# Miniprotein binders against q96jn8r1131to1294, part 97

Target 1, 164 residues: q96jn8r1131to1294
Amino acid sequence: TLEFLENHGKNILLSNGNRTATRVASYNQGIVVINQPLVPQLLVQVRIDFLNRQWTSSLVLGVITCAPERLNFPASACALKRAAWLLRGRGVFHNGLKICEKFGPNLDTCPEGTILGLRLDSSGGLHLHVNGVDQGVAVPDVPQPCHALVDLYGQCEQVTIVNP
Key: E = the ipSAE of ESMFold2; O = the ipSAE of OpenDDE; V2 = 0.75 times the mean of E and O plus 0.25 times the DockQ between their complexes.

## First folded at step 9 (miniprotein)

Design X6 (at its last look DockQ between E and O 0.78; V2 from the best seeds 0.65)
Fold by ESMFold2, look of step 9:
Structure X6 (fold): chain B 164 residues (1-164), chain A 83 residues (1-83)
Amino acid sequence: as target 1 above (164 residues)
Amino acid sequence: SKEDLAKKLIELYKKALELVEKGASEEEIRKLLEEVVKIAEELGDEYLIDFAKLALEEFERGDLDDLRYYIKFALEYAEELLE
């Protein structure tokens, strides 16, 4: 069953059988990771439950290729300098370097209720889904194993893992 | 004033890079980076705050390459905000 790992950002509280993550302070320290690696048949989806509109940025979504159980997470995903591919705002980033200016929607403008999904295709391409609609390949060749990561950043104060 | 603060932050970052390239004292560079942190906090933009704090942290560690990366990220982001 898909759950957020107990190893997470310092401002995260897990609930709902570890399927819901809430950021309870500040704007950062909100990194969570899904407890199982992505495989081609697996679609990991999270719903944006609550946004605090006083902030301007919002959640970051992506994958890491380091083993997540003992990883020391930085305060913010923007400081991940290795083993990370992230969708942030309008762009795609690899280890902090923007590799695509525009892919999919602007995550900073996604409203509450938006369901965001990640999956690998059979070629190792990372796909973003938005409300069930495949946005295409964000990253063409992600090393495996990798784990889905969400940073409850800025506006984003709560997400819940949902089934397709 | 938000636009004026963002322009000031951009100018301070550019000055910090010049001081680093010229080999200015650590005290001069630290004071500039600390002022950038305060301006970023006054602006209240999450990425400006994170990049400013990361730049200061990397400077304190002596990692000038990562300092330059975080300043670059901050400058690109701040210029996008002004557009």
Scores: ipSAE 0.566, ipTM 0.805, lowest interface PAE 1.5, mean pLDDT 91
Fold by OpenDDE base, look of step 9:
Structure X6 (fold): chain B 164 residues (1-164), chain A 83 residues (1-83)
Amino acid sequence: as target 1 above (164 residues)
Amino acid sequence: SKEDLAKKLIELYKKALELVEKGASEEEIRKLLEEVVKIAEELGDEYLIDFAKLALEEFERGDLDDLRYYIKFALEYAEELLE
């Protein structure tokens, strides 16, 4: 089953069989990683459960290609300097460098209840799904194995892994 | 205004980079980075706050490569805020 790993950001509390992540303090230190690596045809989805409008930024989605069990998580996913492909707002980033200016919906404005998914296609392309709708390839040719990463940042205080 | 703060932050980062490359005193560079932190906090942007703190931390650690990385990110991010 899909679960969040026990190795997570300092402000994260896992519940619901490690399928729910809640950031219980501040606006950062909220990175979680899903246990199973992404493989073609596997759709991994999380639902935004709660937003705190005190903050302005929101969750970051992406993948990492390093071993998640060994990762010392920084305050934000965008501080990851290697092996990271991230979706923030409408941008796509690789190791802190913006590689796409506008892609899909603005993650900073996704409301509670939004279901966000990541899927690798047979060519290694990373797809973003929003409420079940394939938004297209966000990152082509992602190295494997890779793990889905969610940064509960800013507004986003809780997410839950949901089945397709 | 927030716009003014962002512009000031950008200026300070650029100055900090310049001083680093010129081998300026650690105290002068530290003061600039500390001021950046304060401005970021006043601006209230989460990422600017985080990267300002990280930049200062890396500087104090002596890792100039990571310092440059965080400053670069912050500059790009701040410039985007002004668009």
Scores: ipSAE 0.644, ipTM 0.864, lowest interface PAE 0.8, mean pLDDT 95
ESMFold2 (binder alone), look of step 9: mean pLDDT 84; pTM 0.800

Design X7 (at its last look DockQ between E and O 0.96; V2 from the best seeds 0.00; counts 0 for: pae E 3.1 > 1.5)
Fold by ESMFold2, look of step 9:
Structure X7 (fold): chain B 164 residues (1-164), chain A 83 residues (1-83)
Amino acid sequence: as target 1 above (164 residues)
Amino acid sequence: SKEDLAKKLIELYKKALELVEKGASEEEIRKLLEEVVKIAEELGDEYLIDFAKLALEEFERGDLDDLRYYIKYALEYAEELLE
């Protein structure tokens, strides 16, 4: 059963059996991590439940390869300088280095109700799904084990883990 | 204008990198980074504000590697905004 880890950003409240994360203050401190590492055939999906459109940027989606249970999370995913592969806006980033200018949709423009998914393929490629549609390989060779991460950043104030 | 502020921010960050490489005084670098925070807040962009505050924080901690990390990403992001 997929849940968000109890170890999360300082502005997050978990609810709905730890399957819903809400950012209750500010625009940051909203990192959450799925409680199981990604394995082939596991599709992790979150639905964007609520956006505050006063902010310019929105959620970040990705994976970390360090153990998340006792990690001191930074205020935002942009501060993850090690062990991170992130989808932000239109770009794909590895440890803060942009490795792809445009991949999939612009996450800053995804509306409420959008379902975003992450999975590994059998080659270790990280796939993004948008409303059930595979967008292809965002990152070709993610080290394992890795853990799915969502940063409820900027516009994004609530997400819920949903079944495939 | 917001474009002028973003260009100013880029100039200040490039100056900060020069000063760090040359070993300039802490007070000179700190003043520059504090001005960057003010400009980022005037722009009202979440990532620019985060990068600016993180850069100043790492500078105060004496972590020059992380300082350069946040300046680098702030420059990349600011260029993205001007596109």
Scores: ipSAE 0.343, ipTM 0.695, lowest interface PAE 3.1, mean pLDDT 89
Fold by OpenDDE base, look of step 9:
Structure X7 (fold): chain B 164 residues (1-164), chain A 83 residues (1-83)
Amino acid sequence: as target 1 above (164 residues)
Amino acid sequence: SKEDLAKKLIELYKKALELVEKGASEEEIRKLLEEVVKIAEELGDEYLIDFAKLALEEFERGDLDDLRYYIKYALEYAEELLE
């Protein structure tokens, strides 16, 4: 069963069997990691449940290749300086460096109800899915094992893991 | 305006980097970074606020490499906001 790990950002409250993450304070400190590592043919999806329009930015989605149980989460995923591949807005980032300017839809403008998915293909390519539609390879070769990461940042105050 | 604030923030970061490379006084650098925090908060951009605070924190702990990292990240981000 896919769940969020108990090791998470300081402002996160887990519920619904750890399948729902809610950021209960401020705009940051909202990083969560999914328990099972990504493997080929496994589609991991989260639904944006609630947005707070007080803020400007929104959730960050990506993967980490370090041990999530031992990770001391910074205030935002973009502060991760190693072992991180992140999707923010329309950009793809690796350890803080932008490796792609425009990819897929703008995550900052995804409305409530949007289902975002991550999937590894057989070649190690990381795919983004939006509402069930494969947007293509965001990262061509991701080291394994890796874990899906969601940063409930800015507007994004709640997400829930959903089955495909 | 927000644009003016962003431009000012960029200027201050560039100045901070310059002072760091020149080995300027810690107090002068600290004051610049603190001002960046204030400007970021006034601007109201979440990432600019976070990066400003992180930069200041790294400076205070003496990690200049991470300081440079966050400043450069913030600069790139701020410049994108102006596009």
Scores: ipSAE 0.671, ipTM 0.873, lowest interface PAE 0.7, mean pLDDT 95
ESMFold2 (binder alone), look of step 9: mean pLDDT 84; pTM 0.799

Design X8 (at its last look DockQ between E and O 0.90; V2 from the best seeds 0.00; counts 0 for: pae E 4.4 > 1.5)
Fold by OpenDDE base, look of step 9:
Structure X8 (fold): chain B 164 residues (1-164), chain A 83 residues (1-83)
Amino acid sequence: as target 1 above (164 residues)
Amino acid sequence: SKEDLAKKLIELYKKALELVEKGASEEEIRKLLEEVVKIAEELGDEYLIDFAKLALEEFERGDLDDLRYYIKLALFYAEELLE
């Protein structure tokens, strides 16, 4: 069963069998990590449940290759200095550096109800899915094992893991 | 304007880096980074606020490498706002 790990950002409250993450304060400190590592053919999906328009930025989606149980989460996933491949807005980032300017839809403008998915292909390519549609390879070669990461940042105040 | 604030942030960060490399007084650098935080808050951009606070925190911790890292992130981000 896919769940969020108990090790999470300071402003996160888990519910629904740890399948729902809610950021209950401020705009940051909202990082969560999914328990099972990504393996080929496993599609991990989260649904944007609630957006708070008070803020401008929105959720960050990606993967980490370090042990999530031991990670001290910074205020933002974008502050991670290593072992992180992230999707923010339309950009793809690796350890803080932008490696792609435009990829897929703008995550900052995804409405409530949007289902975002991550999947590794057999070649180690990380795919983004949006509402069930494969957007292509965001990161061509991701080290394994890796874990899906969601940063409930800015507008994004709640997400829920959903089955494909 | 937001554009002006972003430009000011960039200017101050570059100055901060210069002062760090020159071994300027801690007080001078601290004041500069605190000003950066204030400007970021005025700008109201979540990431710029976070990076500014992280930079200041690392400076106070004495980790200049991480300070440089967050300044780098902030500079890139601020420059993107101007594009």
Scores: ipSAE 0.791, ipTM 0.917, lowest interface PAE 0.6, mean pLDDT 95
Fold by ESMFold2, look of step 9:
Structure X8 (fold): chain B 164 residues (1-164), chain A 83 residues (1-83)
Amino acid sequence: as target 1 above (164 residues)
Amino acid sequence: SKEDLAKKLIELYKKALELVEKGASEEEIRKLLEEVVKIAEELGDEYLIDFAKLALEEFERGDLDDLRYYIKLALFYAEELLE
């Protein structure tokens, strides 16, 4: 069963059998990681449960390609300098630096109830799904193994792992 | 204005990189990075605040490679605000 790892950002509280993550303080320190690596045909989905619109930025979604169980997380996912591919706003970032200026919808404007999904294709391409709809390949060649990552940043205060 | 603050941050970060490369005193670099934190907080952008604080933290740890990395990251995000 998909769960968030116990190793997570300092401001995260896990609940609902470790399937729900809540940021309980500040606007950062909210990184969570899914407990199983992505494999072909596995769709990892999270629902945005609660947004606080007083913040300007919102969640970051992506993958980390190093072992996450003992990783020391920075305050934000975009500060990960190694082994991370991230979707922020409309951009794609590799190790904190933008590598694609525009991909998919703007994550900063996704409303509560939005279901965001990540999966790998057979070629190692990372796909974003939005409310069940495949948005295409965000990153064409992600090293494996990798784990799905969510940063409950800014507006995003709660997400829950949901079945496809 | 927000634009003026972003331009000031870019100027200060470029100066910080120059000082690090030429081996300027730690006290001069520290004061400049502390100014960066204050300007980022005045600007009110969460990412710029995060990166300013990370840069100062890495400087205090003596990790100049990570300091340069976070300065470059902050420059990218500051320039993004001017677009």
Scores: ipSAE 0.202, ipTM 0.595, lowest interface PAE 4.4, mean pLDDT 88
ESMFold2 (binder alone), look of step 9: mean pLDDT 85; pTM 0.807

Design X9 (at its last look DockQ between E and O 0.65; V2 from the best seeds 0.67)
Fold by ESMFold2, look of step 9:
Structure X9 (fold): chain B 164 residues (1-164), chain A 83 residues (1-83)
Amino acid sequence: as target 1 above (164 residues)
Amino acid sequence: SKEDLAKKLIELYKKALELVEKGASEEEIRKLLEEVVKIAEELGDEYLIDFAKLALEEFERGDLDDLRYYIKLALEWAEELLE
């Protein structure tokens, strides 16, 4: 079953059988990782449960190719400079470098209830889904194995893994 | 106002880049970056805070390329906040 790993940002509290992550302090220290590698055709989905509208930016989605069980996560995903492909705002970032200025919706404006999904296609392309709708290939060739990552950043204080 | 603080932040970042370019003293640059952190925290914007702290951290590590990188990200974000 898909769960968030016990190795996570220090402001995260896991609940609901480790399927719900809550950021309980501040605006950062909220990185979580899905416990199984992302394999072709597997759709990993999270629902935005709670947003604190006092902040201006919101969650970051992506993948990492480092083994996540013993990683020391930085306070914020914007400091991930190795083995990371991230969707932030409208942009796509690889190891901190913006590689696409606009892809999909602006994640900073997604409301509570939005379901965001990640999957690999057979060529290793990383797809974003928004409320069940495939947004296309965000990253064309992601090395495997990789794990889906969510940073409960800024506005985003709670997400839950949901079944496709 | 928050707008005044954001404009001040932009001015200080631009000054820091200028000082780095001309090889100014480390103490002068550090003092500017520390002031930037304080202003970012007063503004309360999460990316401004993170970029300011990361910029100072990279300066302390002696990594001027990463210092410039985080300053550029901070300037882009601050300008967008001002519309």
Scores: ipSAE 0.634, ipTM 0.829, lowest interface PAE 1.3, mean pLDDT 91
Fold by OpenDDE base, look of step 9:
Structure X9 (fold): chain B 164 residues (1-164), chain A 83 residues (1-83)
Amino acid sequence: as target 1 above (164 residues)
Amino acid sequence: SKEDLAKKLIELYKKALELVEKGASEEEIRKLLEEVVKIAEELGDEYLIDFAKLALEEFERGDLDDLRYYIKLALEWAEELLE
């Protein structure tokens, strides 16, 4: 069963059998990690449940290759300096640095109800799925094992893991 | 305007980096970074706020490499906001 790990950002409250993450304060400190590592053919999906339009940015989605249970989460995923591949807005980032300017839809403008998915292909390519549609390879070669990461940042105040 | 604030933020970061490289007084550098925090908060951009706070924290910790790292991220983001 896919769940969020108990090791999470300071402003996160887990519920629904740890399948729902809610950021209950401020705009940051909202990082969560999914328990099972990504393996080929496993599609991990989260649904944006609630957005707070007070803020401008929105959730960050990606993967980490370090041990999530030992990670001291910074206020933002963008502060991760190693072992992180992230999708923010329309950009792809590696260890905080932009490696792709435009990829897929703008995550900052995804409405409530949007289902975002991550999947590794057999070649180690990380795919983004949006509402069930494969957007292509965001990161061509991701080290394994890796874990899906969601940063409930800015507008994004709640997400829920959903089955394909 | 937000554009003016972003430009000012960029200028201050560049000045801070210059002072760091020149070995300027810690107080002067601190004041610049604190001002950046204020400008970021006024601008209201979440990442600029976070990067500013992180930069200041790293400076106070004495980790200049991480300071440069977060300033780099902030500059890149601020410049994108101006596009």
Scores: ipSAE 0.727, ipTM 0.896, lowest interface PAE 0.7, mean pLDDT 95
ESMFold2 (binder alone), look of step 9: mean pLDDT 85; pTM 0.815

Design Y1 (at its last look DockQ between E and O 0.90; V2 from the best seeds 0.00; counts 0 for: pae E 2.3 > 1.5)
Fold by ESMFold2, look of step 9:
Structure Y1 (fold): chain B 164 residues (1-164), chain A 120 residues (1-120)
Amino acid sequence: as target 1 above (164 residues)
Amino acid sequence: MKVLVIIFSDDPEILKRAEEIARELAEKYGAEVRVIHTRDYSPNEAVMEAYEYGADVVIIIVTDEEKARLVYEYLKEDLPDVKVFVIVEGGEEAAKRLEEEGVDAITSPEEALEALRKYL
């Protein structure tokens, strides 16, 4: 079963059998990781449950290739300078460098109820899904093993893992 | 070298001088410079602007000590590898208090050029 890993950002509380993550303070310290590495054709999906418009920007999605169980997470995903591929707003980032200006929809405009998915294809390409619709390859060759990451950043205060 | 200049002031003279400093940074140091004039931006918006630009250096131009402290703290927390300077216009006592707290505080835009020369 897919769950959020017990090692997470310090402002996160896990609930619903570790399938729901809530950021309970501030705008940051909200990194969570799925408890299993991505394998080809595994679709990891989260639903945006709650947005607080007091803050600016929203969640970050992506993958890391370092082992997450004992990793010391930074305050936000944008500080990940190694082994990270991130989708934020309109862009795709590798180790803090923008490698694509626009891929898929703007994550900062996704409303509550949006279901966002990550999967690897058979060629190691990382795909974004939005409400069940494949947006194509965001990153063409992600090393394995890699781990799906969500940063409950800014406006995003709660997400839940959902079945495909 | 990418430099982000963030201006938290509506004073036309400060705005004009900040644009001149940005021009001098580009011409004299070959820096790529982006200037943002913020009015109602939340403190975490500065972090996202720096991240999206890929800033190596952030210069905050401000007259309010508490805004300076908050924005500096958020930038250092989320972007620890980014060098941050704070220019507190006309606020030498405020700049001293910020320096005592470990903030890289400067009292005028002209002093920012000297500090950047040593950093660059």
Scores: ipSAE 0.384, ipTM 0.651, lowest interface PAE 2.3, mean pLDDT 86
Fold by OpenDDE base, look of step 9:
Structure Y1 (fold): chain B 164 residues (1-164), chain A 120 residues (1-120)
Amino acid sequence: as target 1 above (164 residues)
Amino acid sequence: MKVLVIIFSDDPEILKRAEEIARELAEKYGAEVRVIHTRDYSPNEAVMEAYEYGADVVIIIVTDEEKARLVYEYLKEDLPDVKVFVIVEGGEEAAKRLEEEGVDAITSPEEALEALRKYL
């Protein structure tokens, strides 16, 4: 069963069998990691449950290749400087550096109810799914094992892991 | 080196100063500078702009001391490796108050430039 790990950002409260993450304070400290590593053809999906419009930006999606159970999470995914491939807005970032300016839909404007997915293909390409639609390869070659990461940042206050 | 200058003011003098700072940083130090003028304050906007730009240094020009403090704190929290300078129009007293709270506050563009010299 896909769940968020107990090791998470300081402002996160897990519920619903650790399938729901809620950021209960501020705009940051909201990183969560999904327990099972991504393997080819496994689609991991989260639904945006609640947005708080007082903040700027929204959730960050991505993968990390370090051991998530021992990770000392920074305040935001922005501070991940190693072993991190992240999708923010329309950009793709690797270890804090933007490597793609425009990819897929703008994550910052996804409304509540949007289902976002990550999937590795057989070639190690990381795909973004939006409401079940494959948006293509965001990162062409992701090291394995890797874990899906969600940063409940800015507007995004709650997400829930949903089954495909 | 990438420097992001963020202006939280509509004061034309402040805008002018920001442009002067930007120009000097670019010309004298070879810095890549982006200047952003924001009229509508979003609390964590500076963080996002800095991250998106890949800023090594952020210079905040602001009239509101509380805003300065918050933006500084957010930047330091989310982007701890980014050097942040705050220029506050409140003068030395405002700067002192901010310094007491751990904010690297500067009272003038010249002082900002001097402070940046060790990084550029």
Scores: ipSAE 0.720, ipTM 0.868, lowest interface PAE 0.7, mean pLDDT 92
ESMFold2 (binder alone), look of step 9: mean pLDDT 90; pTM 0.932

Design Y2 (at its last look DockQ between E and O 0.90; V2 from the best seeds 0.00; counts 0 for: pae E 1.6 > 1.5)
Fold by OpenDDE base, look of step 9:
Structure Y2 (fold): chain B 164 residues (1-164), chain A 120 residues (1-120)
Amino acid sequence: as target 1 above (164 residues)
Amino acid sequence: MKVLVIIFSDDPEILKRAEEIARELAEKYGAEVRVIHTRDYSPNEAVYEAYEYGADVVIIIVTDEEKARLVYEYLKEDLPDVKVFVIVEGGEEAAKRLEEEGVDAITSPEEALEALRKYL
């Protein structure tokens, strides 16, 4: 089953069989990684459970291609400088650098209840899904194996892995 | 080099100083400068803006020492490679208090420029 790894950001509390991540302090230190690597056609989805409007920005979604079990996570996804492809706001980032200005909906404005998904296609393209709708290829060629990463950042204080 | 100047004040004099700093950085050092004026709606706004802009340097202009410290800490935590300077209104005493807590505090635009000279 899909669940978040025990290796996570310092402000994360896992619950619900490690399927729910809650950031219990501040706005950062909220990175979590899903245990199973992404394989073609596997759709991994998380639901935004709770937003705290005190903060700026919201969750970051993406993938990492390094081993997640022993990764020393930075305070936020924005500090990942290697082996990382991230979706933040409407942008796509690779190793901390913006490679696309506008892609899909703005993650910073997704309301509670929004279901966000990541899926690799057969060509290695990383797709974003929003409420079950494929938004297209965010990253055309992602190295494998890779793991889905969620940074509970800013407003996003809780997410839950949901099955398709 | 990209420099983000963030102003946490409504004081016209501070705004003027910020624009002056921005102009000098651009003209004298060829820096790309973005100036943002915020009413401090969110403590982590500076981090967000700095990252979005791709700032190499962030200059915070603020009157509140506590806020200065907090924003500085957030930037250093999330963006450790970004150089951060704080211009705090309150004179040398305020600057000293911040420095004692590890904040790179500056008391004047001139001092800011001097401090940045080695990085630009």
Scores: ipSAE 0.628, ipTM 0.828, lowest interface PAE 0.8, mean pLDDT 91
Fold by ESMFold2, look of step 9:
Structure Y2 (fold): chain B 164 residues (1-164), chain A 120 residues (1-120)
Amino acid sequence: as target 1 above (164 residues)
Amino acid sequence: MKVLVIIFSDDPEILKRAEEIARELAEKYGAEVRVIHTRDYSPNEAVYEAYEYGADVVIIIVTDEEKARLVYEYLKEDLPDVKVFVIVEGGEEAAKRLEEEGVDAITSPEEALEALRKYL
């Protein structure tokens, strides 16, 4: 089933059968990737388990279209300059450039217990789900194959993969 | 080119000097400049603001050597393609120690302008 890949940010410890990721140091180096590519109708969901308010901003969600097993991750997902689409705060970013000022809720204000989901539709549209509710298409045409990515950035110190 | 100037000081003279360097960067070098005055928010605030603005260059103005070192290190780790200068106002010995550690530390805004000429 869905697990986080063993190739991850250097501040991450995996537990719970690789379904839980914890950032154990600093505010960064917290990138994790889901072990299966997104396909239409696959909903990848994570629950925010722990927030530390010492830091600025919170988790980043997104997709990458390069092979994740061999990738050397940067310190933060926002430094991905190729093959990446990211949701951060209220913004949508492609390869480090903001392409939408406001989409869905502000991820920086999501409390512990929030369940966030990513899915592709059949046209390659990337959807965000919040507590089971589809927020619509964040990115209209993501190339396939792609993998769901979570960056346990800033306040976000733990997430767990949950089933829909 | 986008330049972010972040001021970690309440000293009115430092604030005035920072606004002058921002004006000179805009007028003399044609830079797009954003100036932020902050009072010790979260340790990664400078990184967050640099991401949000899309900064090519960050200038940190501070009187605290420990803050200067931490902010510089976070920016270089997280945004390695961003040029970072640290201005340590009133701290010539602190700036020298930081330079010995490999930090681009300077003692005045005028030195920042000169350093930026070779970057630009």
Scores: ipSAE 0.537, ipTM 0.765, lowest interface PAE 1.6, mean pLDDT 87
ESMFold2 (binder alone), look of step 9: mean pLDDT 90; pTM 0.931

